Miniprotein binders against Uroporphyrinogen decarboxylase 1, chloroplastic (HEME1). Designs and how they scored, part 10

Target 1, 365 residues: Uroporphyrinogen decarboxylase 1, chloroplastic (HEME1), of Arabidopsis thaliana (Mouse-ear cress) (q93zb6)
Amino acid sequence: SSSSSDPLLVKAAKGQAISRPPAWMMRQAGRYMAVYQKLAKKHPSFRERSENTDLIVEISLQPWQAFRPDGVIIFSDILTPLPAFGVPFDIEEVKGPVIQSPIRTEEDMKRLHPIDFEKLQFVGDSLKILRREVGEHAAVLGFVGAPWTIATYIVEGGTTRTYTVIKNMCHTAPDVLRALLSHLTKAITEYVVYQVEHGAHCIQIFDSWGGQLTPEMWERWSKPYIEEIIHAVKKRCPDTPIVFYINGNGGLLERMKGTGADVIGLDWTVDMADGRRRLGSEVSVQGNVDPAYLFSPLPALTEEIERVVKCAGPKGHILNLGHGVLVGTPEEAVAHFFETARNLDYQTLFQNHVPAEKAEPELVV
Below, E stands for the ipSAE of ESMFold2; O stands for the ipSAE of OpenDDE; V2 stands for 0.75 times the mean of E and O plus 0.25 times the DockQ between their complexes.

## First folded at step 3 (miniprotein)

Design n9a (from n9 with R7Y E10L Q38F R39D Q42W D46E R70L E71D R74Y)
Fold by ESMFold2-Fast, scan of step 3:
Structure n9a (fold): chain B 365 residues (1-365), chain A 95 residues (1-95)
Amino acid sequence: as target 1 above (365 residues)
Amino acid sequence: SVEELIYQALELARSGDYQKAIELFWQAYDQGDLEAAFDALWIAIESGNPQLAYDLFNQAWERGDIEVALDALYVAEQMGNTDLVEQIRRRLESL
């Protein structure tokens, strides 16, 4: 129906020739924006905001209206699909949100069922609207948590810094944990395909808690399930690029490349030139400006953006932050970030440039 | 000034000192910037720390900001401290 070429972000994800890096930000819709603050004050429940189609669409489009990023990610929560396959949350006015119960035993596993998309219609409807509104000008992104990250929420009962329950299950109940991860892999695969079928140009998988594992533990408990998802999605949705991000991923880059993802997201602690050298030019990269630079004077932010872009190279780079946008980030800085990306020109920036992987050492003067 | 408190809170959050950042957002709130309660909530979410979410619930409840208090309870539940969640629910039932 449309004769338009792929959006700039999709071309970058596929390593195709482009004139500048596309740019978007993780957590680009949010509290740092005055329009979001007003909406959140009127609709204070985060669950309401992430499960109401009209609110999801309005919030997702707020940064698009203000800044015109090259990617528009659906406003959603990593836990959103959980009730649809047997791990429900209820919100009670007096008692507040209620976690139905964590899954930790073989008996608890009996509560899990195949994913029910009737419970996720607000996601599909929101993606269709977003694709209609911005699809000719920007990529629509969906996202999902990796099986390890989702399993951590389920067995811990929420976000954890210690991984006490899931780490203990690796030792005392490995068969239960493997069964849980296998079920999650199937549900996540279906959820990714659902998002693509309903309008996503691109999907980001993030393993937020995977970066806290040793490389050997990550290879055992996370990587195989991510590989299975990517393989299955690529078979069913061959034209959809997949971005893979882990916070704290400096020790995992080569292993992340091994998953079959099209784009590897670098966190802000990884030097882009080093990351690019380690990953090679066959895979694309995303990132990785330190979000703290958005609090710097605008000329310093411009210099850092240009430095990151030069290190990433003249193709296969999606400019982003190395982490999500921080609360209190000045909107002027976010606007400047996107304007800077739009004003970059690879031909000008890379005249006489040597690729980052083979770049000569910086001269000491 | 309120603006100075917000700036200091953001610098502390950027360096990972979420506890002090939340304290400065509440100081801004107490000086009339009611929106700072939502800033404190998002810092608690970003921290992934169930104790900060519990503290935020109590701090918001004491100030009569029921909306942020209930969202802090939700954050604490997502963070998986079942004893903490039960304490919050028991407090709500007592009120």
Scores: ipSAE 0.000, ipTM 0.209, lowest interface PAE 12.4, mean pLDDT 81

Design n9b (from n9 with E3D R7F Q38L Q42Y D46W R70E R74F Q78D)
Fold by ESMFold2-Fast, scan of step 3:
Structure n9b (fold): chain B 365 residues (1-365), chain A 95 residues (1-95)
Amino acid sequence: as target 1 above (365 residues)
Amino acid sequence: SVDELIFQAEELARSGDYQKAIELFWQAYDQGDLEAALRALYIAIWSGNPQLAYDLFNQAWERGDIEVAEEALFVAEDMGNTDLVEQIRRRLESL
């Protein structure tokens, strides 16, 4: 059960009674902010920015200082834990992440080892500082990539648009792929627990590339490993909510619910009322304002936020965008989003709202 | 100044005057602000004109602004416009 000291976001994740939706944004720290752009010019290496404790903390706190969101997510990269279990990578200016030695064969698998947290102290140290700095005012979020998404980077050697190598491995080397996914599942489970033990109130699992699979392929190649992670983390960290998000998840909502996650993040293309109906009341939801709405006039943005909140219902909702904040997003729109969320009141929004289906039946005896 | 152009463009976008906003962001880009080009692309797609976004991308690419042209691919991906992503990728993979 949740304590009275739990941050608003954690209470929402657990479906507890609260007065308003908490709000945070995926890609919350980043290039849309002038202060981030200035820092990135001084420290142009993304690896440096994501692996230096002082820079991680400074960047993670930039949106908190400016906007006071209800969640502060650690500034990091989905590939950050990879070198700690045997997969070195670089980030190149034009090409992005590059894995020089992809893993595609049984021989390649010999390079993998159990995760070494000596190589990830900057993550743990950053989470401890963030937890201290936000105090009771916000939840600290950690995150991790799902095994399928991380395996895609490892097998493809970096970013991919076709998913050709990993899809071919499903047919030509399924045992190697299963062994890789199993190793990643163990490493990811330990990394999630590490983040929780070092200060994360809540963890988001990103299966960014899972949306590129058919539902049947996702059920086979991604879902079982995510279920294993969630089960293991819940056993070891029972008070820590897990949020699960997939880009393009409209066809996967019921299957995502089946993973055991506390909160299902809705993609921006999903109608919130439809998504909420499909998921039911047993899980909480996160999202799902279209990030592009941040380019609209502020009154239209307010209207859209209120529409989404009303559709999600008076509890179990973490207000967010349905995708990461876009590079070109005006900071004023982000400020307005968080101020709008802070000024919402469930009692006012849902005054006289009694669901007809739940009303006590009229008795005419 | 470039900063004044960007400020005015953002105000116009916030008021729903997307065409004028795009024009001012593109003017700021012409004066050396590469980020302004990306903002013009985002607004063109958001306002329901992905063809304009493609035309702006193609202008940057033909001018040799490879950084802006490559970033335009990511803008199209961020906005979820699959057709535009395919058009831009095909153009980048040509010459």
Scores: ipSAE 0.056, ipTM 0.573, lowest interface PAE 6.6, mean pLDDT 88

## First folded at step 4 (miniprotein)

Design d1 (from n12d with N57D Q62E; at its last look DockQ between E and O 0.57; V2 from the best seeds 0.00; counts 0 for: pae O 1.6 > 1.5)
Fold by OpenDDE base, look of step 4:
Structure d1 (fold): chain B 365 residues (1-365), chain A 82 residues (1-82)
Amino acid sequence: as target 1 above (365 residues)
Amino acid sequence: SDLTQRLEELLQRFWQLVDEIFRLMREGVSPEEIQRLLDEIEKLFEEARNIATQLGDPELAEDIEELFDYVMELLRLLQSRL
């Protein structure tokens, strides 16, 4: 039963009839906001900001207070669960995330354990508070990294540009890599369920590094584990929409649809109308305004938003950027994006659009 | 600081390169021009990352990596039009 009480974003994800696209932005809480910069100066550690309940809630609500998006994503990191399953990491000022002890051998795999949610209480508590604070006015969004993406950090020991170690392990140590990916699949599945149980209305899976694989390598090394997560989550949380996003996904769209995700996130390099044709009507789409349009004159931003929305069609669209909000983005442009989204009406954008809710004739027996 | 000013100059050069890429998408491009852009962008982001490093700002380093990923995706789009 489509509960009339679902947030607009959840209705869109499920492909239900609604009056306008819901809107949110990847990195909608971030350095482009003066309130975020002021908080980050007080709390300079990213780990402090992302692992403290009060700070997570405050940061996650900064866009909510300023712009009233239809989605409020928790302020966190895809690496946040790593210490909870036996992979400590640091964020170094120079290198970003550093895993001091990479996992590359069967002996290294012995350090992994099942996910410990006692170490992740700040995520659960934050999601509960966020759900209370936004009420019925927005969807609370959780998120995770895909197994391949997380495995890349763990195997490389941090951020990589070449992916040489993990790509080599596909050939030199495939059993170790499959064991790692299978362990991560279980941990991430439990972490998704945990986020839903604590108040996430919708979950986004980021396979940020999946776009760096050939389509064949992605189907072998990433896709099966994402399918396993989505299948397990759908069984446990059938009413929770799953968004699946890959940066650089133009070559992978048809394969991404095969995962069982409710929503495929498009990057800005994909034509939205082409993406809709390739994906078909059975899956929803998210995106995909180029983040650089937030630096354009506001009329040009309005035209681009309307273009993207018209290309997506009146069903199963979540309006977003094709990637995160860039540093230096004007807050006024972000405000205008959300105001534009709120003022959209599918009846005005699509001549003769009849919302599906009116089409059940009451058979008066 | 001198480092902050240099980072602002690098970010300004980044946006100029983005404008150049969008121009080349309209006018046409050679493989040699793409390679020139790649080499310049890699150098620019290496310097910007080194500055973020010296400033002790890991989140700035992440913001710079996002800008890098954005422009690399633009270059992939440009390359697909060859």
Scores: ipSAE 0.316, ipTM 0.751, lowest interface PAE 1.6, mean pLDDT 90
Fold by ESMFold2, look of step 4:
Structure d1 (fold): chain B 365 residues (1-365), chain A 82 residues (1-82)
Amino acid sequence: as target 1 above (365 residues)
Amino acid sequence: SDLTQRLEELLQRFWQLVDEIFRLMREGVSPEEIQRLLDEIEKLFEEARNIATQLGDPELAEDIEELFDYVMELLRLLQSRL
């Protein structure tokens, strides 16, 4: 039930026949680009850059103008929707994100309310503009944080390396934590639908902190809420693929398949051949070039891109890094990544006419 | 500025460290080399965090943490070869 007018990325996500993998990069707009750095000097407030429609659109289109990726993700933050359901936050100079009124008790939960899209019009407006600007040449992507990841910020009051409060809450106040996760699931579901209704072709769910849970804890405290979001979104937005990515997901890969996501994003620690074998050929995958290859000589980058694409197969692959773009990444390497992807041809890559006597050895790093 | 130039130098050092880790993964490694790498990573990361703090740039601070996490995972993969 796809349309021939769908962008290449949407077709790949749905497992349709296509001639090459679409490509985009997590964090493709950002500080590695000189044009972003110049804009950030003029507009030093991250809240302004992520909450002003004109700035969001300009930033989101910077990689489009430079590299012509097959996906254009809105410049935003997983915390952006929090004020819209009763959780204001600040960006402090040293600490980064701070939530001045954490939610840790049943009484704290009373501050939550249903998501208020009047506070998020800049997201909807930006998505509409991006959809118009890229036309059918790229997919527009929206994104959300998974309930566990968002709950971690809300309970801890900001960024943490210890997760002491939410970990303790799993044991001391599990019913409050479940109620929080349930509220977030409803709010995030509505926010996904909102982004789709305003122009997103595809939604990526980030469970940024999911990889820090043991698999059993992840299945208890994260997976069920992600499943609920995906189930609800598939009913309400049946044409919209969902990509699911966890940083540090090597031990969770098969469990991620069980969420019902259309596309499983593999991080850089999983070899693509291994990941495809573990997930099977009928599940779409995204990834997973190691970001270190963007610092390698360009021929080595080309070889790794080709290896990843060959391992992923000609169906259901969205080419990406297995990590967000790292600080200091050369713009020339990013340009080369996208040029390489555009010049691939599945028919050439997957022909089976190569005689056994001429088979090339596998190249590894 | 001076801090920005110093940060560029630290990023180059981080990527030289990544190259060395890949070399050691190919050639095998000793516990002595693991400890040397850990000590160097810790020193470079502490200085990079201090620079991000002095610049008052929380976005850069997050980028530095992501680079550190990447390098530590790469070191863990090297350690698994012992």
Scores: ipSAE 0.641, ipTM 0.869, lowest interface PAE 1.4, mean pLDDT 89
ESMFold2 (binder alone), look of step 4: mean pLDDT 80; pTM 0.742

Design d2 (from n12d with T4L E8Y; at its last look DockQ between E and O 0.72; V2 from the best seeds 0.00; counts 0 for: pae O 2.4 > 1.5)
Fold by OpenDDE base, look of step 4:
Structure d2 (fold): chain B 365 residues (1-365), chain A 82 residues (1-82)
Amino acid sequence: as target 1 above (365 residues)
Amino acid sequence: SDLLQRLYELLQRFWQLVDEIFRLMREGVSPEEIQRLLDEIEKLFEEARNIATQLGNPELAQDIEELFDYVMELLRLLQSRL
């Protein structure tokens, strides 16, 4: 069956029996690595690094070369597809992402068009190369922003702390906001499918700003559009696991399960055993070591990894951080995390754990 | 540069505040103490952002935002224990 050749990460996402949790880290390619810092000095523009195939591949493979994670996520941004559907943006040194022409009216909506993949060829080409370079040894991960998260950038004109404009539009211009979210849902759905067709084994959806909503507002303004994406992707790419992540998700876990995602990403503020009880056995979990433990003595990091893995249980766990690798994280601690993960064995961690593959009864002839 | 040195001092203060938050999670906290921590963190990150700005480093600005989001989530956890 096609299941035997799946990467360890894909098997975990599907809740299949495996010997250990697969491991990867959010922000596993980043400034904490000396090789990344050298490359970023040579290519100082973030857009240059994230929109050039050779640089995307090189950066995405830096963690692969150094640490051999079970997942290799493409180096990109959740805003990368914006120019491909009619929203230009800049990355200013100070403000981060800036959208010069926010979309707030029906007239502004006329600037949006269907996603143009000719403008995203560097993503497709990079995913193909990454799939070749890692072979069967790791899963290639794609990712996207959720419609609410992307809409927040588009409506606010960039990063916001208060979400005042978009939260106000929920009341003052709900039809415009629903039209924007529906347009983004279509574009993001096509972009997920595009990433899978170009070599992504697994897709993560980031609803980074979804955690800033009340649970009721999240169910009204974020969840329906995420459910639409997941449903559409599952029809077109039934074998591709979807990871759904929200930062600050402790109040949303039961609601997140309702989206149809195969994996719910937990942040480090959720107790893994509590999260596993609340989500049940039908959905996998990702996470959730506190990124600050990478600054701790290596024995304490080992104990925390083992604690999290034991709390998650022997099936449907992808070991990760609860958030991205922090700046200044020692590369040796990241190396130790992945080495620890590779040396884990569910038979050792869980007394009397029998992997399901050994339970075929010998046919007594 | 003097700016990089100041940023390093701010990052050290950030980690001290993280340690303080973890202490308060064990010992207990008041709403007034949470507000004090919030005010200090906001001021620290405003200065750090201004330095990242002056240094012309967008990745550094992003790293500062990620640290801010991390400590704000710690404060949310601390507040949930009231």
Scores: ipSAE 0.124, ipTM 0.633, lowest interface PAE 2.4, mean pLDDT 89
Fold by ESMFold2, look of step 4:
Structure d2 (fold): chain B 365 residues (1-365), chain A 82 residues (1-82)
Amino acid sequence: as target 1 above (365 residues)
Amino acid sequence: SDLLQRLYELLQRFWQLVDEIFRLMREGVSPEEIQRLLDEIEKLFEEARNIATQLGNPELAQDIEELFDYVMELLRLLQSRL
C-alpha cells in the first residue's frame, strides 16, 4: 500500500487524536445477514466455514462489503485452535461443540502438546488475504478466548450453564486445573503472536464465561493467565493493541484494567459514563451500545450512539455494541449504525459549534 | 422452512417482551410482573430450543442460547429496580 499510517481503529486503541471513533461489531458477520444464511445453506458445516480459507475470507468480508466497518475481524471461533494443541472437538447438531475426551485429570493432560501452526494455516492465510483486501481502510482483527473460558469447554466437554465440573475441580484437583490453564496460556500466547505475524492489526481477548465467576474467583482463576498473555504479547508485539472483553463485566472493570490491556471492552450492562469514570482516561474503551437498540426506531439508535460516544470521550474509544449482534437483528439497523459512526465528528460533539462564518455584507442594488 | 418461520415468529415475541421490560424499567415493576415475565421467557425459550434441535442447526441453537442469556440479564436488571 502507499500509506504506512495505522488504521483508525489502531489509532483509537492507542489513544491517539482522531476525528471520529472507529466502529465495528462483535459478530458482525453471521446469521442475521441474508448473504451469510445463503452461504451457510450451501456450506452447512460450521467447521468447513471456519476452517476453509476461501470461506473464511468470503464470510469475513460480507460485513465489509455491506457496511464498511472500521474493523474486519476474522471469521473464526475461540475453539478453532484446540485441535492444534491436542484437543479435538466436534460440532454436533443437538449439542453444538463437543469435546469427546475432556481434560479433568493429570493423565488426561498428557494429550496436550505445543501448538502446531501447520494445523492452523487457514487462519494465517485468511489474515494475510483480509489485510490485502481491506488495505488502509480498516483494521484486521484477530481474536482468542481467555484461558478460563477455553478451560470451561475443555473440562465440561462442551457448552454448559452451570460450570459444575470446572468449579468443583477448583477444589478437588486445583493443581491439574492450574496446569491446564498454564498450558492454555502458553498456547494462546503463541496463537496471538501467530495472528499478528500473519496480518492482524489488533487482537481481542474474549473471556466469555469470566463474568459468571465472583470477582474473587475471577482474580484467582482467570486474571493471572490473561495478565501473563498480555505481558508476553506486549514484549513480542509492542505495536499491536489488545482489546479485552468479558460478558457481564460490570463488577470487574477495575480488575480488568489491572491485566494491562490497551482497551477495555464494556458490555451493555455498564453505563458508558460510569465505566469511563471508573477506568479513567488513560486506558481506551470499546463499546457499548446495547444490541436491543438495533431493534429500535433509527432515530433512537442514532441518539444512543451519540450518547455513548459523548460519554466515552474524544480519545481512546472504539465504538461497538456491548454484546455480539443478536439473532434477528435487522440489516438496515446495522447499516445505520455504521453510517452514523462514519458521519460523527468529535469537534462538533465535544466543543462549541464554531460560529457560522460571517458573510460580507452585500449592497442591495 | 416452515419450522424456521415458526422460530422467527417466536423471536418476534421475545422482542415484544424486551419492549415490555424497557417500559417497566421506566414505569416501575412489581414482583408479580417479574414472575410473569420469567414464566413466559422460559416457555418461549424452551419452545425455541426444541425448534432449533428439530432443525439440527447447532449454530442457530447457540444463537438462541445467547439471546436467552441476554434476556435473562435484562430481567435481572429489571428486578434490581425493586
Scores: ipSAE 0.516, ipTM 0.824, lowest interface PAE 2.0, mean pLDDT 89
ESMFold2 (binder alone), look of step 4: mean pLDDT 80; pTM 0.746

Design d3 (from n12d with F22R E73A L77S; at its last look DockQ between E and O 0.64; V2 from the best seeds 0.53)
Fold by ESMFold2, look of step 4:
Structure d3 (fold): chain B 365 residues (1-365), chain A 82 residues (1-82)
Amino acid sequence: as target 1 above (365 residues)
Amino acid sequence: SDLTQRLEELLQRFWQLVDEIRRLMREGVSPEEIQRLLDEIEKLFEEARNIATQLGNPELAQDIEELFDYVMALLRSLQSRL
C-alpha cells in the first residue's frame, strides 16, 4: 500500500511493521451486550435489524462505541445475499432460517440468477456510513460465507447438523452440485467486490461447515471455489486483504494456506505456536484466544492474551478470539480484552531493543 | 422469568462441564467418562433448545447451538487423547 493512512488491521493483514496487534472479535456486536438486547426488543425481527441501514449501522457501531476495536465488521448474515440471486429465505421462530424451496436438481437451478445489488443496497449504504464514522481509527470489515457453506443451507433447506442431503449429492448428482457451487462462486465474488467498492477495507470468508468435512472432501468440494473467489477478488481489489476462517480448522491449516488468503484465522483449539510454525511467516494469522477466557478473572485473561500474542509473533497477527463471542460473555471482559490489546507494545513484549532517543521508523523485534 | 432462571442454571452447568473436560484433558480420560459427558451434554442442550423454542427467540436458539458446537469441539479434543 502507498497510503500511510491504512488502518492498523489492514497493515497487520499485509504483514507490515506495526507496534501492536490490531484486535477485533467475531460476533463482537450481539446478544451479550445489553445495548443490543434493548435494540432487539424494540426491533424483534432479525431480518429488519440486518436489512435496515439505520439499524445495521447502529448495531455495527455498538462495540465501536463501547470498546474501540481495531476492526468494525458490518452487522449482517452469511445468508443475507441469498434473495439477491434467487434464493429467498424466512426466519422462523422455532427453526431459524428456512429455505422453503431448496435447490437440488437442474430444474431447481433455473431459479438462480446473477446477483442483483438493488436488493442489497442496505449493505452498500451501511458500509459507506461505517467507513465515514470510524475514519482512520478502525478497519471496516465485510464478510461472506464460502460456497460450500452457502450450498449446504440451500440444499438442506435450512440449518442442519447432519448434511445428509448435500453429502449424498456429492455422489448421486455431482454435476448439479458443481454447477450450484460455481454459480455461488460467481455471486459471492461479485458480492465481495461490491462490499469493497462500498467501503470495506478487508473481507472475511467464513467456511463455517468446512471443518466438518474430511480434508479430502474439503479439497474437492470447498477449496477450489474459495481459491477462485480469492484469485478473482485479488485481481479486481489488489489492496484489499482477505481473511479466511473455518470452524474446526486444526486439520486443514496447510490446505487453507493454499487458497491464497492473506490471513488464516485459527480456531481456539489450535496451539498458536504450532499453527504459526505450520503456516510459516509468508501468511498472516488471526486469532485465537479461547472465548472461555472471557469468563475468567481479568488477570488470567490478560495472561492468555499475552501468551497468544507472543506465540503468534510480532508480524502478521490480528488478535481475535478463535471463535465468535459466546452468549453470556461479560461486557467487562470484552472491554478488558480490547484495553489489553491497545496497551500492548511488541517492542516491550518481545524484549527487543527499545528505540534509540529518536522515534523508531519501523517496528523492531 | 421461570424459563430465564432455568436457562441461567443450564448455562452454569454448561460451564462446569467445560471445566471438567479441561481437567480431564490434563489428567486422562476413559471411554466411560466420554460417554457420561456426551450424555450430559445431550440432555443439557435438549433442555436449552426447548427453552429457546418456548421463548420464541431464534437468535437465542442460534446462541445455544454455538455453545453446543463449542463444547463438542472440546469433547472431540478430549476423545483424541484415548
Scores: ipSAE 0.549, ipTM 0.821, lowest interface PAE 1.5, mean pLDDT 89
Fold by OpenDDE base, look of step 4:
Structure d3 (fold): chain B 365 residues (1-365), chain A 82 residues (1-82)
Amino acid sequence: as target 1 above (365 residues)
Amino acid sequence: SDLTQRLEELLQRFWQLVDEIRRLMREGVSPEEIQRLLDEIEKLFEEARNIATQLGNPELAQDIEELFDYVMALLRSLQSRL
């Protein structure tokens, strides 16, 4: 039973009748903001910024203070839980994430252990504070990487362009890879539940590298583990919407629907009306304005927002970008995006749209 | 600096390639044109990343990777239409 007190974003995710789409942006806290750049100069380590409660909260609230989005995502990384289950990593200035000891063998798998939440208290504490600070005015968003995406970092030893090692392991060491993916599925499931228990209203699963697989390989090596996470989380946290996002998902939409996610995140390369037809009415959609429209004249940005919202339809839409905010994005364009979103009305956008809230007959007792 | 100016030139060329990709998404594209664009983008990003490295700016290096991921998503979408 959705409480009347659910944030607008949670109502949209559940496909409930609301007056407008809720809006948030992937990377809405980031280097395009002058306040973030100032903080990053003071605290130059990304690990310092993403693993300290005060800094996580401050950064996560920068978009809240500036733009009042309907969703406030925690400032973190998909790799943040790795040290908590036995995979240390570094962030090198040039290479990005580096895992010094890749896992590629059964012997390497012995380094993995169950997730230790004592090492993740800064995430839990930050989510609690964020929930307090935004109150009922926004949804607090948690997030995780999908098992395939996390496994790719662990197997490759960091960022990869070719995915050669992990794709080869699908054929040369399939049992080791299945064991790794199964371990990650358990750890990520517990980490999602942990985030919900600490104040996340909604969780996004990022399978950022799932789009690098063939549809058949994705169905074999990514999808089953995502389905397992979603099933386990829905059993433990039945009221928490799950958003599932893949970068480059245009070939995977029908397969993504099969995961049991409440919301499918579309990238900006998908036509929203096409995506809505392919997914059907039973699942909500998120997205999908091209991040480059934030560099366009504000009237053109308004028109594109309205186009995307009209293509999505009056129910089960979370307005977002199709990808993260790009570097150099004007803060005024982000402000205008959220202002535009707040001023949208489905009754104005859709002729004859009747919100369901007026359809309870007053039982005259 | 000469490196900063070169990086600005590379970023300008990047946006021109994005506009070209968007044009090709409307007009149609050959596999050979996609491969040409991939090869040019990979070179652009390799040079830009190397410059970001030389400037000692890790944030800039990550920004370049994000731009790369963005354009690679465009190209994959373009390939999926073939």
Scores: ipSAE 0.442, ipTM 0.802, lowest interface PAE 1.3, mean pLDDT 90
ESMFold2 (binder alone), look of step 4: mean pLDDT 86; pTM 0.803

